# Designs tried in a protein design chat: VH-VL binders against q9nrl2r1430to1533. Part 215

Target 1, 104 residues: q9nrl2r1430to1533
Amino acid sequence: GGVHELSAFEQLVVELVRHDDSWPFLKLVSKIQVPDYYDIIKKPIALNIIREKVNKCEYKLASEFIDDIELMFSNCFEYNPRNTSEAKAGTRLQAFFHIQAQKL
Below, E stands for the ipSAE of ESMFold2; O stands for the ipSAE of OpenDDE; V2 stands for 0.75 times the mean of E and O plus 0.25 times the DockQ between their complexes.

## First folded at step 17 (VH-VL)

Design V14 (framework fv_iluzanebart; at its last look DockQ between E and O 0.71; V2 from the best seeds 0.72)
Fold by ESMFold2, look of step 17:
Structure V14 (fold): chain C 104 residues (1-104), chain A 124 residues (1-124), chain B 107 residues (1-107)
Amino acid sequence: as target 1 above (104 residues)
Amino acid sequence: EVQLVQSGAEVKKPGESLKISCKGSGYTFEDHWIGWVRQMPGKGLEWMGMIYPGDSDTWYSPSFQGQVTISADKSISTAYLQWSSLKASDTAMYFCARQTFDFESGYYEYFDYWGQGTLVTVSS
Amino acid sequence: EIVMTQSPATLSVSPGERATLSCRASQSVSSYLAWFQQKPGQAPRLLIYDASTRATGIPARFSGSGSGTEFTLTISSLQPEDFAVYYCQQYDNWPYTFGQGTKVDIK
């Protein structure tokens, strides 16, 4: 990707982190607080990890960045029943992401 | 370059309050846990606790729960360690340290960058 | 909490010789084990993480091995700058804990 694409990734991650519904996704789920999480979720990821990958230019294609963001949401929906506050936040943040991702 | 710069040495009396600081630069401060480590004179290293500045999630080692307050202000990239009433036994070197990620496992990992230390001397 | 026990407490070694430091965990920490070096008046410096991976900028003479409960740091040819205290630390579970340290002295 070009300079505009990398800058767009940075801006999108900042917007996701600032969104009111980012709270389940800011950092990795604690294995102490949620002991079974890592038995179910095999590819954990969070916004802080994605931002660090953007900052270190680890994404070579826009699709790789989008895949990590979608993996983050997929993990949320796999672990959490749809009536939970986590899944509801995930649904709203994912919708926001899809709107912003149209710019990539 | 990642740097953690701590506030200067302190000489205090028992009963006084104190807040020491750790300012991070060269990385996204709010995205990394910051921990505090005590080293009493002539002794080894002890984890006191850690904070995630992005949401202020704070964890204390049991021996330090209720003894100190760990806080952060992400708007100025600074973490704090605070005593409301110092004791002579609080005389020690205090380090802050940043936790990094294991990208493959996605778990929090080792502490890769350390502050220079803040010497606190409390004499009765 | 997981207790980390280091041995020996002090190790006297001549420059150019091998030093071997041991660290034992009271329960398995898998490979979530780091080694730090600390010189007088300085902050700890990360040497090894994930039990065996050298941190950026650490000379090849430092190597780590082990998993589960038994870990070793080896310095294959001691240099004058290597005389320091070495700590192991587990980061498998909170609270994270250090061993009590091994002091490596010039013989």
Scores: ipSAE 0.576, ipTM 0.872, lowest interface PAE 1.8, mean pLDDT 91
Fold by OpenDDE, look of step 17:
Structure V14 (fold): chain C 104 residues (1-104), chain A 124 residues (1-124), chain B 107 residues (1-107)
Amino acid sequence: as target 1 above (104 residues)
Amino acid sequence: EVQLVQSGAEVKKPGESLKISCKGSGYTFEDHWIGWVRQMPGKGLEWMGMIYPGDSDTWYSPSFQGQVTISADKSISTAYLQWSSLKASDTAMYFCARQTFDFESGYYEYFDYWGQGTLVTVSS
Amino acid sequence: EIVMTQSPATLSVSPGERATLSCRASQSVSSYLAWFQQKPGQAPRLLIYDASTRATGIPARFSGSGSGTEFTLTISSLQPEDFAVYYCQQYDNWPYTFGQGTKVDIK
């Protein structure tokens, strides 16, 4: 608890979440809905998890934060073919992230 | 401090509509599933369903599918449970609860925080 | 759905005695099993999660064990405030399901 000014990481996560193409990344993939997901993806991650890690000050370096975001996108592209809505959304969101990450 | 505060007790008649609420605070509301649990008088606990406020993804237990509507307004950190037409058999205590997750393992886990409950009484 | 069965339905014990509650799942739920305590007029209180981990603030006299389909909640020495109804709940598969509860009352 406590009142904190938004850090650069916090602000970037907010921007990612609010982005129109964030829908594949807001939460972890359900193994009920996608039974084979966790057979393929070994390091699952999503924006809610990343936000929690930010809130817990788990990222000591910007590179660590960036690595988790990139992992999130990597997982999407590994599981989803290029023609899927998820992969297309991921491509656009990742491009947005790369621009915003320059401010870190 | 994480808290879930539910709306007050309701006394209704059969056929009336009802919408009860559960407001979360002390955490990022949109990042955690919120579930609803029914407890009929003198009976056990029953999962009704859950919603992810971040995208309004909603799961219902088969027994409650089509019987109730679960919704959320993340702008005010509030989840809802509603009936279009109450029955006497809907008389029960209703709890909301927050699901946690392990950000290391990447799994959704147990429901760690609960509302105080909302008593709904339906009688003619 | 996964059916959770608790036994016994009622357990009568004296203060200071050991209480052992059982919970069986109709199919494996791995370790995704929680125990709750509920007193009249109150919300369920989380006691144990992941089958054997005590929740924050839960006294050491409460312990959970088991995996797969057989689980046990143990209260090593019952205190007056421990007389209540206890529920197990699996969160491995949707819909999540509770056991029917075990009432622990005073002998």
Scores: ipSAE 0.872, ipTM 0.943, lowest interface PAE 0.5, mean pLDDT 95
ESMFold2 (binder alone), look of step 17: mean pLDDT 93; pTM 0.944

Design V15 (framework fv_iluzanebart; at its last look DockQ between E and O 0.57; V2 from the best seeds 0.68)
Fold by ESMFold2, look of step 17:
Structure V15 (fold): chain C 104 residues (1-104), chain A 124 residues (1-124), chain B 107 residues (1-107)
Amino acid sequence: as target 1 above (104 residues)
Amino acid sequence: EVQLVQSGAEVKKPGESLKISCKGSGYTFDDHWIGWVRQMPGKGLEWMGMIYPGDSDTYYSPSFQGQVTISADKSISTAYLQWSSLKASDTAMYFCARQTFDFKSGYYEYFDYWGQGTLVTVSS
Amino acid sequence: EIVMTQSPATLSVSPGERATLSCRASQSVSSYLAWFQQKPGQAPRLLIYDASTRATGIPARFSGSGSGTEFTLTISSLQPEDFAVYYCQQYDNWPYTFGQGTKVDIK
């Protein structure tokens, strides 16, 4: 909720975007390049959307912010087999997220 | 608030190069696709292409592929449209436009804010 | 490319009357359709997105409807300031495409 908590969300999103493994998550998966993605993933989300929601104060609770981040990773693992570069990046970024979330 | 400010009008001769700009402010520039739209004199609107400044991912409409270069410099929140060699048929108004998201209708993307336009005149 | 066809090319309407603008897509675009207004010498202004959702600050007299291949923009009570060209645009499939426009003249 409060202004301090929203600033913490902003800081965390910045750290996620800067991470080398953020590349699958920066923006929504391209319908041009992956036409079947939206047949499988019904609640798409990406770091740019999460940052926009933080900027517009759309999150009422910290749990809502965390749920969107975890949904982002869950979507990655649902669509991508574990041996893919996307799933491996997701695993590493999720681990980083858990560490950073403890700090803020 | 959200603004897209384009560079000024240009008068050029065929064969000359040109780079016009679109500077975004009032939002996180890196996180939104920027598209370029041509409007020839007395004609309608046509999408030329778009770029995601955050990673420089770029798409061109087929009729503009190889005709122009779209680029961005996220450090100064600016997108560019560039010609190596102008033709008289490039005479038009050029707009940039920003893509955004609607959290109330779902997570999908549409173009909401437009620059004021840059008139490019190419004549002998 | 998905071809967007607007009709009529020009629409003459008396102030206070209803104006109905049509847009047809060459294949389904679901609800991924926007309407723009462009006045002479100005940039386009977003009116409607997702086929029927009014953009911020757009008067209630503007409404959009349709899905798939057939879409309508309705101005329920035309005002003198509504003189403009109106464009539909699909954003379902790249390249995104505009209709050729409908010019609304105030009769």
Scores: ipSAE 0.660, ipTM 0.894, lowest interface PAE 1.4, mean pLDDT 91
Fold by OpenDDE, look of step 17:
Formats: structure tokens, C-alpha cells, sequence
Structure V15 (fold): chain C 104 residues (1-104), chain A 124 residues (1-124), chain B 107 residues (1-107)
């Protein structure tokens, strides 16, 4: 492995992952568990993918990074009803993200 | 450089317990599934199961469900395969492997890096 | 589970000759098909993924084709180091499954 400085994007992803409400977002939804997920969600994304994109310097603008994070939440709210644990976790994590994103 | 390094060869007797390990380095260990593959002497490859270290989500192949336990300790970037009671038929080479994903398409993909294998010999 | 069937079981070829290996899936796996090479005492080495994409460092003489249920691995000109067992593997549906392997040996 290589050593590099932790960017603002990297730091924010670490904070999101460490958050108690990150569990629905750590990885892509498994079609084994949710067979119809990818029939509904056409642009799947998760924190591990976003972290990989950060590591590969795929984000040239903060807005691009923010767009992917917002897509992640949008997918959650599109698929999960409001009263689900996933949607509730997403709501809290998104609020946390919005606060942290002000530092970008 | 991505590497998976497995624990050394094991010689055991039937009825004994065993836990072998696979340590990942050179990448974010939490973000990729780690799978285990069995290869009995002179035979082909068999998927046993896989684990996502980030949350310890685990899937077993039906043939191995209840036969082994797959776990991970993400604090030391290590995945484990264990038996509570070995049988002679467990004699085999065991490989761990990392699954990659396409970050553009958003789907999990192929297993791109493999450990060197751990030989387990079970005999009375 | 999806059953992967490889043919032939053993393929005897001379150095410099073309080798063609087949892999059939019991149901469509789209292009989620990988080919591995394994030599005695070694771990499998990824050759091809997504049915037709060569992995990093894999010589151009290796090529993969096919989709759905029929797949082919071709070695255009067999080199001495290419004599080994080759496995196909689908990663479209869990449990992931390998073919039983094709042994490529020297004629």
C-alpha cells in the first residue's frame, strides 16, 4: 500500500462509515436478500464505492462527491418506506452528512 | 500492492477444532468481500462462502452451511475459516480471495486476488 | 445453483498450437464469467473476467468470448508455461460455481 494525505472527502467518508446509522450504506444491497432491488434502483451506490472513487481521484469537484452521497440517500428513500429502519437510519445519517458537508 | 496472506499448513486429527486465517493488505479491507474456496486433493474448486468485513455480513454455499464458520476481524484486516470438529473429508487446500467491484456500474464483480492457500490435513 | 460444465476434460496440444476450451452454464450468467489458470501447488490465477476482458498482466494470446450460457477460452499459440488446468466460474448468482476444469497438457 501507499501513503497519502487524507483529503476532506476521505475524512468525511470515514466519518460516515463510523456513524451508527451507516449500516444500510456500507455496501451495495445484495440481490440475494433483496431480489427486486435492482429492478427499482437503477443507479446503485454505497459508501465503499464512493470511497473507491475518492481513492482513485474520480471526484474533481466537491459537488460531484456530494451528488453521489445524495444519490445514495435518494436510493434508500426511494426503495424503503419511511417507517423502515433503513429509512430512519438514512434520515439521521443524511442530517449528519449535511452538517459535515459544510466543511468542504 | 494488494495481497492476501494465509496461515500455514495444518495437520489435525478427526474431532479437533481448527481456525485458519487470511490477512489482507494494500487495500481497504472493510470494503471488499472475502471468499473461501475449497480444493480437495486432485479435485476442482468449490466456493464455500464469503464475508463482508465491514459489517460481517456472510453468505454460505448450501453445501457448506452449518459445516464451517466464516468470520472476520477488520481491526487486523483478517478473515477466518473455522471448524468445530474436523473430519478426514475436510482434508483439502483452502484459498481465500478478494472480490472486486466496478465503481462506475455499481455492481460487485469477480474475485481478483487470491491467497496462497492453506493445506489442511486431517487423519487419525 | 448454476452448474458450469467444461469441455473437454483433457486437451492435448503441441506447443505453438491453438487451444480452445469450452464452458457451458445451466442457465444464463450474462457476461459474469471468469477464467482461471491453476498450476500444481499454486493458487488460481485470474485470466479473463466479464467473459472477454483480460486481467492485468495476462498475455494477449489468451482471449475469452461468449455470453449467456456458452463461453470459450482461446489460447492462440500455446506456450510451455500454459500447460495447466483451466476453470471457468460464474459470479452472476450465489452460490458462485466453478466448472470442473479442463486440463491442458502437452501432446
Amino acid sequence: as target 1 above (104 residues)
Amino acid sequence: EVQLVQSGAEVKKPGESLKISCKGSGYTFDDHWIGWVRQMPGKGLEWMGMIYPGDSDTYYSPSFQGQVTISADKSISTAYLQWSSLKASDTAMYFCARQTFDFKSGYYEYFDYWGQGTLVTVSS
Amino acid sequence: EIVMTQSPATLSVSPGERATLSCRASQSVSSYLAWFQQKPGQAPRLLIYDASTRATGIPARFSGSGSGTEFTLTISSLQPEDFAVYYCQQYDNWPYTFGQGTKVDIK
Scores: ipSAE 0.784, ipTM 0.923, lowest interface PAE 0.6, mean pLDDT 95
Fold by ESMFold2-Fast, scan of step 17:
Structure V15 (fold): chain C 104 residues (1-104), chain A 124 residues (1-124), chain B 107 residues (1-107)
Amino acid sequence: as target 1 above (104 residues)
Amino acid sequence: EVQLVQSGAEVKKPGESLKISCKGSGYTFDDHWIGWVRQMPGKGLEWMGMIYPGDSDTYYSPSFQGQVTISADKSISTAYLQWSSLKASDTAMYFCARQTFDFKSGYYEYFDYWGQGTLVTVSS
Amino acid sequence: EIVMTQSPATLSVSPGERATLSCRASQSVSSYLAWFQQKPGQAPRLLIYDASTRATGIPARFSGSGSGTEFTLTISSLQPEDFAVYYCQQYDNWPYTFGQGTKVDIK
């Protein structure tokens, strides 16, 4: 076999995961730590789920991939007040994503 | 193919330290919780705790809090379970298991793949 | 801590017969319940998750049902290779907890 080449989606997810502001988004919010989260957020998602979907070739269009990333940020801003470290990290990571997504 | 491979059997004396391992392959190691399960000889299964390798977030079952340390090294796709001072009551089979998620029915669901187990025997 | 109670402790059935195993949670776990099979000297093997969904590669004779606090694993026509201990496990609340196991003895 050949070397496994990362897709554009995989490269972008890897960059998001490596970003200093990715910590609120690496995995789903814990019910133990945030018991009311799933009462408020009806479509939870995180970078680990998005990366698995990329690796399983579940995205047919770039718009589907972008929609999942935007849903992740939308959930962050819906649940977390603007002055929280989570919302601030989300704002910075979303800006980074928008710049990188221009390549798609 | 997803696989979890654990380190070999250990025979130790009370008071000795021990660190056993669980190496994942065939998937993105950093993206799945790894749990540790104890099975004492002739007994059932009990959850010890779990770690998310991507950020080292860790949960311990109350019965195991302070008795063991769970850690992971992302660079080699390996999770660890360690004791600073073994007791005879630590004699057991120890399993690691990978938690998975379902894109359609929900997330952070069940533990699907298991390691083969590491037998730890502590006796004088 | 949610306590999982399995019954019976031991079930002796002849090959080809139906085996029904019960699992009860001390409080509702919704449908966040899995069933595992463990054969002597082996690691546990996932059979059922989300109370009733069969894991990949699991024979159709295995089925799960229930929600809330009462759950059942059914083996419709027991095969000799089904000799094992079966565990239920809830993953609704931490710490995750197993039942004590039901030993299926084939005679």
Scores: ipSAE 0.722, ipTM 0.889, lowest interface PAE 0.9, mean pLDDT 90
ESMFold2 (binder alone), look of step 17: mean pLDDT 91; pTM 0.924

Design V16 (framework fv_iluzanebart; at its last look DockQ between E and O 0.55; V2 from the best seeds 0.69)
Fold by ESMFold2, look of step 17:
Structure V16 (fold): chain C 104 residues (1-104), chain A 124 residues (1-124), chain B 107 residues (1-107)
Amino acid sequence: as target 1 above (104 residues)
Amino acid sequence: EVQLVQSGAEVKKPGESLKISCKGSGYTFDDHWIGWVRQMPGKGLEWMGMIYPGDSDTYYSPSFQGQVTISADKSISTAYLQWSSLKASDTAMYFCARQTFDFRSGYYEYFDYWGQGTLVTVSS
Amino acid sequence: EIVMTQSPATLSVSPGERATLSCRASQSVSSYLAWFQQKPGQAPRLLIYDASTRATGIPARFSGSGSGTEFTLTISSLQPEDFAVYYCQQYDNWPYTFGQGTKVDIK
């Protein structure tokens, strides 16, 4: 809660976006490039949407913020086989996230 | 306050090049699609294409593919629309627009904020 | 490409009266439909998205309805500032496309 918690969410999102493995997560998966994605993934989410929610103070609890980030990774692993570049990037970024989230 | 401020009106001759700009402020520029819309005199609105400044991912409407270049420089929060060789038929008003999000309805694909427009006149 | 067709091309309506504008899509766009208002020399202004949700700051006299291929914008009591051109736009599939517009004139 409060000002320090919102600053921590903002800092964490900035760190995630800057990470080399953020590329699959910056924005929603393109329906143009991946037509079947939204037939499989029913709760899409991405870092740009999470950052906007932080900026608009939409998260009231740290658990809500963490839930959105974990949903982002869960979607990646649900859609992408484990040997894909997307899933490997997701694994590395999720590990980074878990380390940074200890600061919350 | 979200704002999109476009460069000023242009008067050009056929065959000349042109690059017009759209500067975003009051939000995280990198995180929102910016699209370009043409309105020819006395006619309706047409989407030309859009760019995601965060990674430069770009899509063009089929009628405009190869006709213009859409680009962005996120370091100065600016998107661009560019012609290498203008035609008289390029005479139009050009708007930029920014994607917005509605978290309550779950819709993330609509455009809410618009620039003031840039009038481009191409005449011999 | 999804073709959006608006009718009528022009409406003549007295202030205080109801205006009803129609928009038809060549294939289903679900609820991914927006309405815009444009006055001469100005940028379009978003009125309605998700077929029926008013954008922030839009007066309650504007309402949208419909789904699939048929959509309606209703202005329940026309004000002098509402005389403009109105566009529907689908955002279900790229390229996003506008209807050709309905001009609402003072009768």
Scores: ipSAE 0.656, ipTM 0.894, lowest interface PAE 1.6, mean pLDDT 92
Fold by OpenDDE, look of step 17:
Structure V16 (fold): chain C 104 residues (1-104), chain A 124 residues (1-124), chain B 107 residues (1-107)
Amino acid sequence: as target 1 above (104 residues)
Amino acid sequence: EVQLVQSGAEVKKPGESLKISCKGSGYTFDDHWIGWVRQMPGKGLEWMGMIYPGDSDTYYSPSFQGQVTISADKSISTAYLQWSSLKASDTAMYFCARQTFDFRSGYYEYFDYWGQGTLVTVSS
Amino acid sequence: EIVMTQSPATLSVSPGERATLSCRASQSVSSYLAWFQQKPGQAPRLLIYDASTRATGIPARFSGSGSGTEFTLTISSLQPEDFAVYYCQQYDNWPYTFGQGTKVDIK
């Protein structure tokens, strides 16, 4: 591929991925591990999906990018009870995101 | 351009260990599953397993569970397939392949890019 | 695991003729079905995905159809470079599985 300067969206995704609490969000939930996940979550999304959308310039507005990130967290909290490791990680990562998103 | 380049042919004896590699380029290596497929001489294709380099999550086909180890080093965009003790029956061509996904629907899909294959010959 | 069964094992056709290859799944795989072409000494080449969508660069003479448990790959007019082994593969459920292949050779 060509050499491109990272956009603000690209940089934020990199930071989210590198975060210690990103592990529930790196990829789509596997139906192998969670057979009922897609019966509950109807708009699945993950950081790899969001990164691809960024790379393909699918986000024309920062609000669209933010909406997808928030959807990612919303899905996590919808499926996972508050006391799960996934939900706790999501809570911390979302807080980090909210801080970083102010720079957009 | 997306490419998967595999390590060269191997000639080994039974009991020896082996680790072959598959290096990805032209895309974000961490974001796509990499699978391994075996093809014994004159035979069909068999899925062995797959790994997600981003977190090293790994799935094996039942027939290959405990028989091989799949790993990845995302720092160099490389996936690995290894044996601790080769058997003559491990003689085969081994392919790596990248799984794509639909970023609109949010589902993993087909394997769109393949390595050129690594021939492994195990004989006394 | 889902068993994929291809037929026939060998299909002998003349250049310019239509070739029809069948693939059956032991249970529904929806449309998560791919077709591959493989020539000796080469890696499999993706022809069709999602049962009926041609991969990039694949000639229009290749077409896929079907859903659920019955699938078909059609080569409308066989070209000399099309003589090869063809595999179907489901990616609906792990472990992913291939058919045993259909060899298309010259009649």
Scores: ipSAE 0.813, ipTM 0.928, lowest interface PAE 0.6, mean pLDDT 95
ESMFold2 (binder alone), look of step 17: mean pLDDT 90; pTM 0.915

Design V17 (framework fv_iluzanebart; at its last look DockQ between E and O 0.57; V2 from the best seeds 0.70)
Fold by ESMFold2-Fast, scan of step 17:
Structure V17 (fold): chain C 104 residues (1-104), chain A 124 residues (1-124), chain B 107 residues (1-107)
Amino acid sequence: as target 1 above (104 residues)
Amino acid sequence: EVQLVQSGAEVKKPGESLKISCKGSGYTFDDHWIGWVRQMPGKGLEWMGMIYPGDSDTYYSPSFQGQVTISADKSISTAYLQWSSLKASDTAMYFCARQTFDFKEGYYEYFDYWGQGTLVTVSS
Amino acid sequence: EIVMTQSPATLSVSPGERATLSCRASQSVSSYLAWFQQKPGQAPRLLIYDASTRATGIPARFSGSGSGTEFTLTISSLQPEDFAVYYCQQYDNWPYTFGQGTKVDIK
């Protein structure tokens, strides 16, 4: 990476966290409260994990960062039926992400 | 470096209110659960509950539900444990601890870093 | 709640000796078990998580084993700084619960 790329990833994650539709994505789903989640979702991820990876400089390419964000949305749509509040929040947040990601 | 720094020792009388603190530094405070653990004099460890500072989601152990309030102020990276009315039986050392991610399992699991503890003494 | 029972309550050993501490869960906790060391006047220190994984900076003489309901912490060659109380903790279900502790004393 480089300093400008790391700053851009940090800014985008902060914008996603602050978005009204981020609530299903802030932290990992609890295995205690949702026991079947980890039987269905094989590569769990959330914004707090992605932020940690950005802070530790684990993304070498913008495509790797984008892939993790897209995985997060893909997991949401796989687990949650289309008309749930989670899926609706995911749809809106993903659209917001696609607009912001054009700057990367 | 990750640090959790707790407020100093307290000496109180039964019926008084108290709020103790746990300040995190060296990591993104909003992104990790903070748990509270009680240790009565000469006894073992008891898990009281935890809070996720990023959204204020909380869980209480059934033994402590209604006895204490756990809160956090993410603007100053600080978690709190509060009593509205202390009892002599609340005399104990209170620890805060940070919960970490298990990337392999894909969820939060264990407590890795601990504060130094706050001694609370409640006597008449 | 899941009850964690440790044995023995007190273990008297000499420096250089091997110590074996046991922890039993009242129901299966899979591998979601941690071991902590606590010295007088200090906060607990994480030694082992996921039943057998050493935490960062923990000496190789500490090892954990087991799964389900039966767990063991082994200290292969006790050093003077290892005399402490050791706690196991399950994090498989809420509320999280600790064992009552095993005190490792100088013989």
Scores: ipSAE 0.724, ipTM 0.901, lowest interface PAE 0.9, mean pLDDT 91
Fold by OpenDDE, look of step 17:
Order: C-alpha cells, then structure tokens, then sequence
Structure V17 (fold): chain C 104 residues (1-104), chain A 124 residues (1-124), chain B 107 residues (1-107)
C-alpha cells in the first residue's frame, strides 16, 4: 500500500473502536461463548469487519456505511435484553455514533 | 505486505521461564486473531491457543490450558507465548499465525499468514 | 475435539505422477477445511482453504475437494518441489485441529 490520509469512514471507525463502550462490537460474537447467537442473528457484523470493508472501499455511499453500523447495533439489541451490559454499552456507543455521523 | 516475524531461537534449562514473540505488520493487527501452534521434533502440528489483540480475548486448547500464557501488546502489534517453568518436553518449534475472516458473510476463516517459527530447546 | 485422520501416512510417488491424499474428520466440519504443505525447517504453507479454494500463488496442479467428513487433496502431476509433508486442518470448531500429516516422498 501507500501512505494516504484517512477517509471520514476510517476516522469514524477508529473513534468507535477507541470508545469505552466498543467492547461488545470489536469482533464477531464467538459461538463458543454464545452457542445460539448465530441461530438468532442472521447478518453478523462487527467493527473489525466494517473496518475491512472500509479498507477495501466497499462503501460507495455514506448510507451504506451507516447501514452496516446500524445493523451492528440492531443485532446487539435483538440478542441482548435491555438490562445487559452489552445493550447498555450499545446504547451509549450508538448515541456517540449518531453525533459523529453528522460529520459525514 | 502482511508479515509475521517471530523472535529468535531459545536455548533454556528446565525450570526457567520464557516469553517468545510474534510481531505483525502490513495489516490492522487488532482486527485478526493470532494463533500459536506447537510442532515437536519430527511430529505434527498442534494448536495451542489464539488471542484477539483488540481486546485480548483468548482461547486455549484443552491440552495447553494452564500450561502456557498467551498475551498481546497491540501498541506494538505483538503477540506473546510464555512459560513460567519450562520442561524438557517443551522442546519444539512454535509458530504464530493470523486468522482471516470473510468480511462479506461475517465468518472467521482460515489462518493465512504464518511466522517463520521459533525453535525452543529445553535441556539440562 | 474434532479428530482429523489423514491417509496414507506415507505416499511414495514418481515425478509427474498423480498424488491423492485423504483427510477424514470425526464429525462434519462443513467446508471449513484447509490443506498445508510443510518442508523441513519451514513454516506450513497454505495450499487450499474452504476445502476447494486454492490460496494465492498456489499452482493449478493442487486441488481440493470434499465436504462434511471426507476431503481429498490432489496433486495432478508431482513436481520435484512438491515432495513434503501435507496437513489438513479444520477451522469449524475450537479447538482447531490438524491431521497427523501425509509425507509425500519420491518413489
């Protein structure tokens, strides 16, 4: 590769990853730890996958990028009850994302 | 270019501690699992465990649980394998390897890049 | 753990001949099966992943087939550089496991 400036998508992913509430989203859920996860969630996604898609220029529109991020949160809220640490972290991170996404 | 570079050969005595390293470059180190594989002299390959540097989540094979410690320092893109007290039976070649994933389907997949290996010799 | 069994233990073939290596899983691993080549003093080299997809840079003479519990690596015409040990490995379930290896040597 070469040296190039980070895109807005790249920068936002970096900020999401660095956020204190990113821990449920850094990688795909392990079926070892959560055996039934993939029986429920049919479109798994995580920040490492989204970052890879950004790096491969898979997002042609900001809306596509946003859709994947929202899917990530949707999956979290679908699987995790409201009172879980994961859901609470997701709620805070999503709020942060919505603010940052306005800069796209 | 993706590369995994491991630390040099080690010659140790039983009872000594040891920590070997695997440094990744050419990719986002935090986003891929790094695994460790043992190969005893003249023998096959054995998965020891793997770590996700992004959050240090770690899995061990049952045979290696409690026998070694796998860790990572993502600030320097390095994974580690360590022993608190070496045994002669720990004499082997140790490889690190990176796991890839299908970013379209959302699955972790095969280990596509490997370190060159670190030879550990333990003898009295 | 899933036990991977390779056969034969040793396969003696002449240059230019076809080599067929088998790998059996104790339970289904779907298509999450990789083949590696290893030469003395070297790290394993990925040949095939997802049971039948050649890794980048791997010659066309290498091919993989199978699914579930039965897998095959075929070398259509052995070259001198192909004499080595070959391992299959499942990555469907942790702990990931290798077969015990098949040594391909010169007849």
Amino acid sequence: as target 1 above (104 residues)
Amino acid sequence: EVQLVQSGAEVKKPGESLKISCKGSGYTFDDHWIGWVRQMPGKGLEWMGMIYPGDSDTYYSPSFQGQVTISADKSISTAYLQWSSLKASDTAMYFCARQTFDFKEGYYEYFDYWGQGTLVTVSS
Amino acid sequence: EIVMTQSPATLSVSPGERATLSCRASQSVSSYLAWFQQKPGQAPRLLIYDASTRATGIPARFSGSGSGTEFTLTISSLQPEDFAVYYCQQYDNWPYTFGQGTKVDIK
Scores: ipSAE 0.823, ipTM 0.931, lowest interface PAE 0.6, mean pLDDT 95
Fold by ESMFold2, look of step 17:
Parts: sequence; C-alpha cells; structure tokens
Structure V17 (fold): chain C 104 residues (1-104), chain A 124 residues (1-124), chain B 107 residues (1-107)
Amino acid sequence: as target 1 above (104 residues)
Amino acid sequence: EVQLVQSGAEVKKPGESLKISCKGSGYTFDDHWIGWVRQMPGKGLEWMGMIYPGDSDTYYSPSFQGQVTISADKSISTAYLQWSSLKASDTAMYFCARQTFDFKEGYYEYFDYWGQGTLVTVSS
Amino acid sequence: EIVMTQSPATLSVSPGERATLSCRASQSVSSYLAWFQQKPGQAPRLLIYDASTRATGIPARFSGSGSGTEFTLTISSLQPEDFAVYYCQQYDNWPYTFGQGTKVDIK
C-alpha cells in the first residue's frame, strides 16, 4: 500500500520479532533439523521473509500481509502438536498479533 | 546498497589465535544467513559454515566442525570467523557471503553478495 | 556430503563463440544449483541460481539449465571479460558444496 500502510506493516513486524514467543518464527524451519517439514508444509513462510517483503514493497494490500502472518501460524499448528513449545508459542504470538493488527 | 566489508589481511604464526570480521550494511543484517568460504592458494571454494545473526543459529561443514568458531554481533552488524590455534594449513583466502530470498517464483534462498576476502597467512 | 564434479577442467574458446560448462551432482539436488564466476584476486560473483534463474544484473548471454544431477552453464558469444573460473554449487543439503571449477581461457 501507501506510505502509512508500509509504516504500519514495518512496526507490526518489528513488534512480532521482539515478542518473547517469536523464536519458532524468525527464519524458515531447517531442513537439516526437521527433514520431513517440507513434505508436510507446502507454503513455508517466516518473519524474516515477511520483513523482506515489507522492505521491498511486495505487499499491495493489507490483506496480503495479514494472510502471510496467518499462514505462518497455520503452518506452525499444522506441523506441531498443540502441547509442543512451538505450538504454545504460536498461540501466544497469534493472540498478540490479533490485538496489534487492529492498528492496520 | 548491500555491502559486506571484511577485515584486513593477517600474517600469523602457528599456534596463535585469530578473529576476522565481516560487516554487513544496506540490509536487515539479523534476517539473513552469513556463510564463510575458504579458498586455499590455487584451489577452489569450500563452505566452512554459516550463522543466522538474528538468533545465532550456526551450522558447520563436517571438515570444519571443531576447527573454527563462527559468531555474530548483531548490534554492530558483524559476523566473525575465529581460530583458537592457527595451523600452517589455515593459510588461505576467506570470504563471507550473504543468503537472500527471491519472490518471483516462490521463496528461493541463495547466496548473492560476497565480501572482498581476507587473506590469512600462517607461517613460522 | 554431495560431490559436485565439473567438466572440462579447462575450456579454450575464442571471443564471440559459445562456451558450454557441465556440472554433475553425486545425488539429486533438484534445482538447488547456483553458478559463480571468479576472476583472479576477486570474490566470486553469482550468475545463476535455482539452476536457470539469472541473478540481477547478469547479462543475457549467461544461461543455466538442468535439474536433478546434470546441469549446464552456457555463455553465448563470449566477451573478453568472461574469461574466468566458473564454479557450480549445490544448496539442496548442508553442507553446501562447490564443484572444483572450470577455467575458461581465450583460444
């Protein structure tokens, strides 16, 4: 979008990265550590990729930005059982995101 | 634009320690893997390892595991390659390189920008 | 680890002619293959990634093809600045590995 929308996306991504529960989402899941991940998750995404897309003005609509963030959480819940540290972190970060996304 | 600037050439003796640096600018340093590549005199290129500065996650090639330490200080956008005890066989040119993304046909990861290289000479 | 083998070791080509460089992987790397150019005393420069995608600013005379285990870099109508060493590199699995290089010399 416009200048104000890009600033809002930037601010939200920074807040997500700073959140204590961002650790499963900072970068793409390692094929080294999780060999089967990419057999199960068809559309991988992470906060570093989303920040790069914001920096390069790749999002034309706020809905595209929101969809990537929600895809990130959906991937986490699809791959990880709900009792895992990853899924618990995802639940808390997603709740934080929903509150902050009202700024968009 | 994107730059990787490495520390200057080093002349060392066997048994000495050394830490060389790679400073990134013009991009979000925390969000991109930095890899280190060795080129021995007259030889080809070898990946040594890589680090994700955002969380310090680090991978080493097996032949370099335990031989060097890769680290980063994201507060100054700098990655490091370090030896605790140099050997004559460590004489080489050392490059750092940045991994990035392409969005045109999905999400492709590849190494695009390289530092200028740091020549390390280890001799008695 | 995955061994990358380049051929020929040296390729002698006249300016304006076509050069074809080969790279073979010891197991499938899908399309996760890059090509780099290196001139004496310089850092490598990325030419091609994803087997066939030209990096930003790379002239159209450079093209890559292949998948799986067999890959080719083609330089159509060689220019004086193209005489260098060329490396392929797989990034399918860590550790990433380079081929040993092909030197392209003026004939």
Scores: ipSAE 0.671, ipTM 0.900, lowest interface PAE 1.4, mean pLDDT 92
ESMFold2 (binder alone), look of step 17: mean pLDDT 91; pTM 0.928

